# Designs tried in a protein design chat: VHH binders against a4x776. Part 4

Target 1, 306 residues: a4x776
Amino acid sequence: MSTSMSVARSLPGGPVAEQILAEVAQEVTQLRAAGVTPALATVLVGDDDASVGYIRIKQRQAVQLGFASPHVRLPASASQADLQAVVTQLSADTSVHGVLVQHPVPPHLDFDRAMQALDPEKDVDGMHPVNLGRLALGLPGPTPCTPAGIEALLAYHEVPVAGREVVVLGRGATLGRPLAMVLAQKRPTANAAVTVVHTGVPDWPRYTRRAEIVVAAAGVPGLVRPEHLRPGAVVVNGGVRYAGRRLLPDVDESCATVAGAMTPRVGGVGPTTVAMLFRNAVRAARRTRSSRTPVRLPDSGAPAGR

## First folded at step 21 (VHH)

Design v11
Fold by OpenDDE, look of step 22:
Structure v11 (fold): chain B 306 residues (1-306), chain A 126 residues (1-126)
Amino acid sequence: as target 1 above (306 residues)
Amino acid sequence: QVQLVESGGGMVQPGGSLRLSCAASGFTFSSYAMSWVRRAPGKGPEWVSTISSSGGYTSYADSVKGRFTISRDNAKNTLYLQMNSLKPEDTALYYCAKGYEITWTGSTKTRTFDYWGQGTQVTVSS
């Protein structure tokens, strides 16, 4: 009896990103027709090749989607005040709807401090403390891009999340923590039983082996192995490192022999993260339009005098 | 309140030199990059030069590179632009601006700065 080792179903992020970006493009077109040009500002400090490359890709994509793309390039020698001034300026500019500060910044600069100068309404990364607070409270606002992308990816591939046991492996501020909050929300594509495991949990595999969905968010290459998974589990690779140009996923490829479905090594969550950035941007632009539309108070229909 | 006051403009012959000054107040001058921008008649604003807060970094538009030198005295809260080998094409209102330039793609806007002065007129004419 040849036990045909059933290979896990692939969960690519590319098609998800394509769908989201198509929706974004439509919304941008609508806004432009209404006289609003959505603008996504980018800020780059220094000349790190990888950062430069990422910014260029984002700028090109922004323009392709119909965004205006304001950009500020600061030298690596820029001061904290310089960076904050730019962020403040972009926040105050009514023609700018979203602002992305490219991470990382030079070591002498405080990225988090600079981000505090950003208008939370223009936070397209969704990582501003105010927006994380909104997320925690279940209030409307920009959602962190990677967590939002993961939710969208699961939904697109019709992976049931609601009521399912989800284990998030990692508690980072950029992925693990916000993802747990996202997937716990009362939505059809969320509403999960979420457990967060981390370095403080000695036997974390005990949890992942029970999980219906495992999201790796630790940033440790090869951390998740087949023996850590429930047979048939859905596995999402959220944590990634790079060795040069090579992507090093948290999830070992051999997990495909045990998992029912898993994101590919390349083209999984990454594309969806980028798409969510632009979704946040266009939504920011829409919010600004709605605030300018005078709430026509319903005309108090004068009662017809009998 | 941020104030930028330019001076040193005037009329010069081609090949002549001028030194512009900008007196800054209302902010910690030494903490911010400063820029020069100019506007020629009938043209939009053109970025000329930027200097970092410490003065350790400078950048120039290609049109002025090798002829203009941006500098600053943080003790005096003053920005300078030494303009040598002036050309008729350099005729413009020259503005002192706070910070780095924001460049725009996909918009009618091309360039923006945080604050601008009132400008000083530079005229290069034989």
Scores: ipSAE 0.676, ipTM 0.850, lowest interface PAE 0.5, mean pLDDT 92
Fold by ESMFold2, last read:
Structure v11 (fold): chain B 306 residues (1-306), chain A 126 residues (1-126)
Amino acid sequence: as target 1 above (306 residues)
Amino acid sequence: QVQLVESGGGMVQPGGSLRLSCAASGFTFSSYAMSWVRRAPGKGPEWVSTISSSGGYTSYADSVKGRFTISRDNAKNTLYLQMNSLKPEDTALYYCAKGYEITWTGSTKTRTFDYWGQGTQVTVSS
């Protein structure tokens, strides 16, 4: 009977984010030397304190990395047409390479409809339907930030993924679904056998108990418990909720007694998500330096390419 | 095809008043915010005022607050700027612009708009 139980290896995201941001800064320097100043535009509707704070942090990080930071602040009373006009203007501006509209927007505005006006090449979140289609087809394009961050986190910590059984618990559009597509890609840091399960599957633990890697992406605090894991599994907590300022992860802390490796409650996947935002932005700027004429489809009264 | 035609500029003495107009065509005027921007001699563009699509929200640069009033007539597709208590510092070419300003940090640009007209000259001098 041991009094000292083995505890899972920690998989912190901070060092991963630092490495990615160092690479971004290097790319920004190269682009500026070539006459391209990368620019990440931000759009804020209203004056909600949390949203203002998030924008301020992103603007400061952008400037620190060497990006130009164009910004548009709309009053809370702005019309849908006003918001869509701003997105269209930024999409058409050749000196702007990435665009971020701060969510949430006021209730009278349709965020998703506004994003339809966004050029998919400037979609730094990687969530535009065109970019999700590119991901599904294995075509180049911005990758959703949290899924890309998780792949990078696993690679950095030398967690084998290729050929492994990975279970993604959760099917949300921002994490679970795109992550399954990311980890199935043909490359050494992916190439996994991926299964997606969710709370609508009554015996979802049957799947997580056989998995070598479990990614919790449900947004349900404490959902994953020790009895849901095979001994030695790698556990990634991609989904969180907050009670005030306390972070409530999907993965119960006691899972560390069964898992072989686990992301920490604080400083796990989150930092990598922010780093991937800037990686998408600098890559967008690099694409404009390489491109002379974008591919265009004729207007025939129907959307080209569906 | 968006067209914005400014008018109503001229020479006026300090302390005087002037009313600028902007006739808009080629878009659904009532759906968009509208702005006035000015360019003083030797300076870049400076945002002056913005009015929401309904007219219910207005905002002004500190330098013109209390002296200038932006308004619109959506039935006539026309934007206005009433300028009172004019100062020599208000001398500029005044442009009508569709939408809200973009502010830049970390760039040689500082503020940008799309401009559609030639502007109308306002000169405040004795």
Scores: ipSAE 0.489, ipTM 0.735, lowest interface PAE 1.4, mean pLDDT 87
Fold by ESMFold2, fold request of step 23:
Structure v11 (fold): chain B 306 residues (1-306), chain A 126 residues (1-126)
Amino acid sequence: as target 1 above (306 residues)
Amino acid sequence: QVQLVESGGGMVQPGGSLRLSCAASGFTFSSYAMSWVRRAPGKGPEWVSTISSSGGYTSYADSVKGRFTISRDNAKNTLYLQMNSLKPEDTALYYCAKGYEITWTGSTKTRTFDYWGQGTQVTVSS
């Protein structure tokens, strides 16, 4: 006889990231064999230890995957115009395929304004307005990393999404809003009925209690509790906050007693976000290798055979 | 295409001064940071100074701080380097370059800048 309690299946992101990065490395090898060295440029403003550390990790990962890693360092006192000029320079450099500006930038700089100066084809974060427009229209382009990572995580763990009721808790520009667009796309790993709720919806638990999949994307620690879930629901910790080194997910871990599957507090969505950054980068390099016919908008004539 | 033409080099005694100019064409000069790079005989290129597109930010190699002043005139598409208190070790071919230094790792490519000029010779000797 068994005395153990049922606990939600874990949905770790590490194995997902490893699979994606292996595919990226394979693509890098193919591109190098075809005479294209994929290059991911990083831009750092200032010298603070945390930002330097994050850049070094990304540079190491880029080199391990076979990317060239060009780097530009600006002083902490750099002006907005200086930062935007660096982004413009890297956008124009045909040897550079992706550009990442390390966030956060010093408070006197506007990160979003700088990123809007970037060539959308080199936007590895997938947050340039042109690329968000492409996502909304179903056109090819870099996809925002965390939303893409969540789709890949669900697919890897064989969580059915197509035709399912998905609730996204949160409407931020970097996760909740683009995730709703990602999961509504017409493909087997998406094609969901997506509802976005947020703290401005007084009875948001009404929606989460009906959902087959709940993605917490609010950045409010402990917001999602067991009483907010339908038994057997799949729960994804998309939004997190740190207290020092402690990761504080939106989803309370007691939800594991009600959920059928749940991302872990550590090693869930985060690793997939990093992997998607490199996937966007290698795809950007692939686009420069191949000639392609411009794709017309989805509600106009066919892209070929006109 | 980008064209950068340096001038104003010459021979000068230690402690003397020179003013270098760089005429830029083929790009929107006022949109880009500009740099000076020098190459001493038998040595690789050494970054000297950078100025932002607006002129509001400047930076210098430790070896020239307090002696050299970078400036620009966006109306004339011209970059300048005022060199004071010159030393024999400042003897080099001086290039202007478009943009910020790019440092490369993980590649057989090594690039400092995308574009630089033909250079102007500065010789500091007794």
Scores: ipSAE 0.463, ipTM 0.701, lowest interface PAE 1.4, mean pLDDT 87
Fold by OpenDDE, last read:
Structure v11 (fold): chain B 306 residues (1-306), chain A 126 residues (1-126)
Amino acid sequence: as target 1 above (306 residues)
Amino acid sequence: QVQLVESGGGMVQPGGSLRLSCAASGFTFSSYAMSWVRRAPGKGPEWVSTISSSGGYTSYADSVKGRFTISRDNAKNTLYLQMNSLKPEDTALYYCAKGYEITWTGSTKTRTFDYWGQGTQVTVSS
């Protein structure tokens, strides 16, 4: 019996991002027509090459989508007060709808403290503590980009998530934890049975081997191997490291021999994360418009006195 | 309340020099970068220079690089702009500004700062 090692179906993020960005572009156009120019502010501190590159890409994309793009570049020598002042200023500016502070910041700066100065309504990363709280409570707000992207990716590729056993490998604040919350939400593209495994779980493969969906969120290259998977499982690589320009996924490529579907090494979750950033931004702009619409109190129709 | 009060402006001949001062109050001056911005007649605001909170970092617009020097005295809560080799094109209202510049693309806005002074007029004319 020639076990034709069926190669896992690829789950590329590119098409997902394209769809989302197209929707964003349309919404931006509509807002502009309504007199609202969505603006996504970016804050870069220092000269980290990777950060500079990422910001440039985001700025270009913002403009292409029709966003105004305010940008602040702080030198590496900027003070904590400078950073917080910029964030506060951008938060207070009614013409700014989204704010991205590029991580990392220089070591002498407290990123989290700076983020506390950010209006949660303008948090396009969805990582503000208030928004994570909203997520935990099932309240509306900006959703963390990478988790949102993963949900969207699975949905786009028609991977059933609701009622499925999902194992999230890793409990980082930026991915594993928020992803677990996202995928547990009561909606058709979520509503999963979610298990979070991490370094405190010695036999974590026991969980991944029974999982229908495995999301690697550990940031450990090659951590997920074929022997850790249920045959036919869906595998999403969310955790990535870089060796120079080379992306190092948590999921070993050999997993394609066991998985039913998996994200590619390049062009998986990454593109969707970026798209979700812009989605959060345009949604923030839309919310500002709605709040300016005077809640017409329903005319209490005075009953016509007889 | 943040206050920035510029002084030292005036009329000078081409090639002349001026030293602008900005007295800052209402905030911890030493904690923030400071900037100079100018507005020429009929033009939008132009960034001129920025100095970090400690003074260890300075930056200049290309148009003034080598001619202007930004400095600060944190003990006096004062920002300075030494302007040498002044040109007619340097004629503008010069503003002291708190913080780093926010540059805008894809908007009618071009530049924003946290706070601005009232400005001091610099006129370079033969």
Scores: ipSAE 0.846, ipTM 0.942, lowest interface PAE 0.4, mean pLDDT 93

Design v11
Fold by OpenDDE, fold request of step 23:
Structure v11 (fold): chain B 306 residues (1-306), chain A 126 residues (1-126)
Amino acid sequence: as target 1 above (306 residues)
Amino acid sequence: QVQLVESGGGMVQPGGSLRLSCAASGFTFSSYAMSWVRRAPGKGPEWVSTISSSGGYTSYADSVKGRFTISRDNAKNTLYLQMNSLKPEDTALYYCAKGYEITWTGSTKTRTFDYWGQGTQVTVSS
């Protein structure tokens, strides 16, 4: 009996990103037609080649989507006050709708402190504490990009999430924690039973072996192995590290022998994160338009005095 | 309220020199980078130079590099631009600006700063 080793279905993020970006482009076009030019500001501190490259890509994509792309480049020697001043300036600029500060910043700068100067409404990364609070409370606002991308990825590939047992491996502020909140939301593409496991749970495989969906968000290369999975489980690799240009996933490739579906090593969640950035940006622009529409208070018709 | 007041402009012959000053008030001057920008007749604003808050970093447009020197006196809340070897092409209204330049792509906007002064006219003519 040839045990046909069923290879996991691939869950690529590229098509998801393309769909989201197409939607964003349409919305940008609509806003422009309405006299609003969505603008996504970028801030780069220093001259790190990788960071420069990333910013360039984002700027090009922004322009291609029809965004205005304001950019501030600060020298590596910039002060904390300079960075905060730029963030404050961009926050105050009514022509700017979204702001991205490229991470990392030089070591002498406090990124989090600088981000506190950012208007939460312009937080396109969705990582501002106010927006995370909004997420926790089920209030509207920018959603963290990577978690939003994962939700979208699962939805696009028609992976049922609602009512399913999802285990998030990792509790980082940028992925694991916000993802757990996202997937627990009362939406058709969320509404999951979410369990978060982390370094405080030594027997975390007990949980992942039961999970219908496992999202690796630990940032530990090769952490998730076949023996940690339920046969047929959906596996999403959200946690990634880089060794130079080499992507090191949390999920070992051998998991494809046990998983029913799995994100590829390259081109999984990453593309969707970028798409969600632009989605947040255009939504920010849309919100600003709605606030400017003067609610025409109905003319209190003065009763004609007879 | 932030105020930037430029001075030192005037008419000079080609090859001449001018020193512009910008008196800053209404903010902690020493905490912010400062810039010079200029607008020539019929042209958009052009970035000229930037100096970091401490003065440890300076940058220049290629068109003025080697001829212009930006400096600051934080004790006096004053920004300076020493302009040497002036050319007719340097004729412009020169503005003191607070902060670093914001460059725009995909917009009718090209360059913005946090605050601008009223400008001082520099005319280089024979």
Scores: ipSAE 0.568, ipTM 0.797, lowest interface PAE 0.5, mean pLDDT 91
Fold by OpenDDE, look of step 21:
Structure v11 (fold): chain B 306 residues (1-306), chain A 126 residues (1-126)
Amino acid sequence: as target 1 above (306 residues)
Amino acid sequence: QVQLVESGGGMVQPGGSLRLSCAASGFTFSSYAMSWVRRAPGKGPEWVSTISSSGGYTSYADSVKGRFTISRDNAKNTLYLQMNSLKPEDTALYYCAKGYEITWTGSTKTRTFDYWGQGTQVTVSS
């Protein structure tokens, strides 16, 4: 009896991103037809090759989608005040709808502080404290890109999330924490029972072995192993590190022997994150248009007193 | 409303000097970088210089490096451009502009600033 080692179903992010970007492109077309050119500004500090490359990719994608792509480059020697000034400038520019500050910035700069100078309405990363507050309160606003992408990825692949036990491994500000909030929201593609495990939980495998869905968000290569999973669990690799150009996932590839479904090592959550950035951008542009439409106060037709 | 009013332009001989001023109002001047841009006859706008909001960072076009000095007085909401060793090729309408230069792709715009003044004419001629 050849035990056909059931290989986990792959959950690629590429098709998800393609769908989202197609929707974004349509929205951009509509906005342009209405006289609004959505613009996604990018800020780069320094000449880091990887950062330059990422910005170029984002700019090309923006143009392909029909965005205007304003760009500001600061030297690596720029001060904190310089960076904040640029962010403030872009926030004040009415022709700019979204702003992305490329991470990382040079070590002498405080990225978080710079982001506080950004108009929350133009935060396309969804990481501004105001937007995280909105998320926590269930208010409308930009959603963090990677968490939003993970929700969309699960939904696209028809993975049931609502009412399911989800374990998020990691509590980082960029992924684990916001993801827990996203997946706990009262939506058909969320509404999960979410547990966050982290370095303060010595026996974290106790939780992951129970979970129907495990999202690795720790940024520790090879952290999640087959023995940490429930057979048939859905496994999403959100945490990644790089050794040069090689992607090092939190989830060991051997997990495919136990998982029912899992994201691939390459082309999983990454593409969806990028797509969500552009979704946030086009939505920001839409909000700007709506605010300019004068609310025609209904004419209080005072009934003529007889 | 944002207003930028340039002054100090004029006619000078080659090798001469001018000091341009820009009076800013309608925004928190100290919170924004400021720039000088010039437009020569028949040419497009050329970036000249930028100074950071605090004045701690300055940058110059290669064509003016060593000759021009940008400065600001945040208490007076005023931007300055000291122009030394002027050349005929420096002849242009000089604009005060709010912010850093923004380069655009995927639009009809190529280079922009938030706001521009009306400009002050600088003519360098023998």
Scores: ipSAE 0.587, ipTM 0.790, lowest interface PAE 0.5, mean pLDDT 92
Fold by OpenDDE, fold request of step 23:
Parts: C-alpha cells; sequence; structure tokens
Structure v11 (fold): chain B 306 residues (1-306), chain A 126 residues (1-126)
C-alpha cells in the first residue's frame, strides 16, 4: 500500500493581505469623504539598503491606498534627541494618524527609548508597551502586526484555532510573546490552548509533536523538521532570517511531507504583516474622527424643582 | 519655549555675499540638528541646508551647493548660513528651523519642521 505522502496544503499570505488591504482602501475612501485624510508617517534613520527598500515599498503602498505619507529621513549620525524630537513632533501633529519608525536604527541610538515618545494611539506596529499592555488585558488597541497577520491567515484559510492545541516556538518580544497573547484571546479566530516553548525547554519536540498547530517564531533557520510534527498538523512559519536576499525559514520545507497545511517559504506571513500595519493606521485615523465628535454630554436636565 | 530668531538678511547685488544668523533658545541647542529653509515669493517652502547636532554632518540643496555654507556655534546657541555668489533666484524669506525636514506625499502639506523662526528677508537684485 503506497502511502501516497500527501503534500501539505499551502497557506499563502498574499490573498489574506489583498483582502485586508482592500478593506483598508475602502475605509480610507470613507474617511476622505468625511473630510479626514489618513496619514501614515515613516521615519528612517541611516542608509541601510534593506531599510530604505522597505520604507519605499511601504510609502508606495500607503499612497496607493490613499494615505498621506509624511516621511523623515535622518542621517546615520542623528542624535537620540533628534530621533525623539521627530517622534514627538509626529505624535503631536493632528494631521498624522499613524507613525512607523523603521527598525533597525544605528547602534548608537536607542530604538525603545524613541518609541516611548510615540503616542500609543499612533503606534501602527502595535509594539508600544502601552498597546502590549492593552493586548495582555484584552483591551482594544493596535495589535502587533505579525501576530495579527497570523491570526488572520489561519482564519482566512479556515483553520480552526479555538480550543486547539497551539505551540509557539520562541518567546521573542516581536512575535512569540505577543502571538501567544493574541491566540489566547476570547475570539472565534483565537481562543486556543497555547503553549510557548523556548530555549529553556530542551525537549520542545515533545510539545510540537502533540500540537494541532505549530507556529515557528524562533528565528532559527531549519529548526522545525518533520520529526517534530504531528502528522496532519498545521504549520506556520513566522520566524525568518535572511542570507542576503534569500529568506531562511524556521520551518524546513520537508515538513510539507508530514504537515496537513503549511505556509509557503515565500509569501506566507510576511504579506499579512504589512497589511496589518495599514489596518492599524486606518483604524487610528478612524478613532481620531470619533473623538472630535463632541460627545454632547446629555444635558443634565436639571430636575424640575418640584 | 523654543525661540528661533533670524538676522543678517538684506539687499545685495548679484554675486554678493550675506551671512545669516539664528539665535536659538528654549532647548538644548547642541543636542539637535538645525536647518535653513527659504520661501520665495509665490512659491512653497524650500529646504536649503541642514547641519547635525555636532556639526560633523552637513547637507545642502543642489541649488545652493558650493555657494552656501551652514555652520553652528553650540557655545553661543547660534546657527549660521554663509551665502556666497548670490543670485536673484536666492531672493526669499530665510527661516531657521529646528531638526530635520518632514516631507509629505499625497497631502496639501509639503514640508514641515519642528519649529520655525520668523524669518529674515534676503533680496538679490541689480
Amino acid sequence: as target 1 above (306 residues)
Amino acid sequence: QVQLVESGGGMVQPGGSLRLSCAASGFTFSSYAMSWVRRAPGKGPEWVSTISSSGGYTSYADSVKGRFTISRDNAKNTLYLQMNSLKPEDTALYYCAKGYEITWTGSTKTRTFDYWGQGTQVTVSS
């Protein structure tokens, strides 16, 4: 009986991103019709080619979606005060609704300190400590882009998450930690039994072999192999490294021989992350409009003095 | 409160020279980059030059490169612009600005800075 090794179903992120971006574009159009021009500011420090390229792509996408796109390019020699001043200025500008500071910044600069100067309401990455606190408390706010993208990707492809055993490999601040919080939330597209494994868990394969869903978030190329998976498991590659322009995934491609479904090496979570950035931006713009509607406090009708 | 006060403007013949000064107060001057911006009649603001906080980095618009020199004295909280070989096209109100330029796409806004002075008029005519 030739067990036809069924190749895992592909879970591409492109269609997910397209859907989200279409929704964003509609919202932008509505806001413009209402007299609000959504604006996404970008801050680039230095001349790192990759960073320059990413910012250009984001700026073009912003314009295509109908955003205004304010941009600041600081030289690599910029001071910490310069960076913080720019972030503060963008935070104070009522015409700016979202702010992206491109990571990384030059080594002499403190990125985290600069981000503390950012208005949490304008945090489109969703990585501001206040917004991570909101996430932890189940309060509304900008959600970290990559975790939000993964949730959306699973939902789009109709992968059941609620009540499922999900293992997250890695506990990084940008992916593993916030993803665990996102997938544990009381929503139909989350509400999972989440386990986080990391370098402190020597026998982490024990957990992944039981998992219905495995999300690799370690940033270790080739870490996840077929022997680490339950047959038929859903596998999401969130962790990536680059060798030049080549993407190096945490999940080995051979996992497709064991997994029931798997994100592709290229075009998986990445596109969804970018889409979530713009979703956060347009939502920020929408929130600013609602706050300008003077809540007419109901006239405390003075009780007619009987 | 941040204050920027420009001086040194005036009328000069083509080929002449002027030196602009900007007195800064209300912030730690030595910690921030400074810029010069100009606005010609009927035109939007144009970036002219920027100098880093330490003075180790300078940049210029192509239209002024080789003719203008930006400098600063952090001990005096003063920004300078030496303008040589002035042309009629250099006629503008010149502003001192704090920080780096924010450029806008897809907006009625074109350029913004953290703070601007009141400006000093430079007129180049025959």
Scores: ipSAE 0.848, ipTM 0.943, lowest interface PAE 0.4, mean pLDDT 93
Fold by ESMFold2, look of step 22:
Structure v11 (fold): chain B 306 residues (1-306), chain A 126 residues (1-126)
Amino acid sequence: as target 1 above (306 residues)
Amino acid sequence: QVQLVESGGGMVQPGGSLRLSCAASGFTFSSYAMSWVRRAPGKGPEWVSTISSSGGYTSYADSVKGRFTISRDNAKNTLYLQMNSLKPEDTALYYCAKGYEITWTGSTKTRTFDYWGQGTQVTVSS
């Protein structure tokens, strides 16, 4: 029997994120030298502790990279109209290049409806229906952050993807579905045979056991176990769940005894997701640099309300 | 066509009161938060207050808390600012603005809004 694969090679996302963020910072410097201050706006509804924390981290990173960080905070009791009005306001503001609405929003609000009102060119999450359509058609546009991060992670660690059998376990709109589209694109870092399975497939392990690459995207802690993998498979923890602040990945750590390579429990895909957010943001600023003038508070009088 | 028309400004002595109004048209007023912004002589723009679309949430700049009260009448498409205990430092051109304030860090020092009125002058002097 083959015993050559006793411990999987680690696929950390930190070095990948560092490389991406260094390029982002360079692009921000270039834009600022050309008189454009890239601006990533954030919108927070309410005071949910986790959401506040995520926004604060993103704001800190934005400033560290040289972005302006405009922010709008709405009360937890804000109406759908209030939220959509803020999104419309930021979409129309030529001094704002990217907009992030922190998810989740309070239960009485429809996040998807709000995001559909956003200018697709400012959609740094890459989840606007127009941008998902662009992805499906292979057209230019911001790519969903976690899927883009996974592609970059695999490329950085020199994991062959082109022509390989990739199984995505999970079909969520934020990860599993767009990841399948990303990895099927015609380019050296993708070009895979992609199969999407999920918990509604009774024998989903049949598919993961054949795969050269398995991306767990179900959000079910410990779902993927060693018996679900072919020896030597590459395993990516795309879906995570938290118990408090404790990270609970979809892939059980014991999979490292069967996998050839595996993302670590901490510092895997997550850092790449954040890096891709800023890459989408700086690209949005670059796209709009030459065609728009910022809107601001009039110092010498207000413009007519048009 | 969005229109915001402020009124109710004037000259008043320190400690006095004024009530500003903003007539809004060209949009569904009850669907949007509204704000007041002021520009004092020799100073940049300053956010004053914001009220949610329903009127259920209000917020104020530290400099005006306890003295100013924002309100709205959605049936009349009108925004109000009741200003009490006025100080010379409140002297400014007061603008009605559509939407929530945007707080800038990392570059810009001012708050911005999409639509502004023409302003109404408030002068507090003896």
Scores: ipSAE 0.407, ipTM 0.665, lowest interface PAE 1.7, mean pLDDT 87

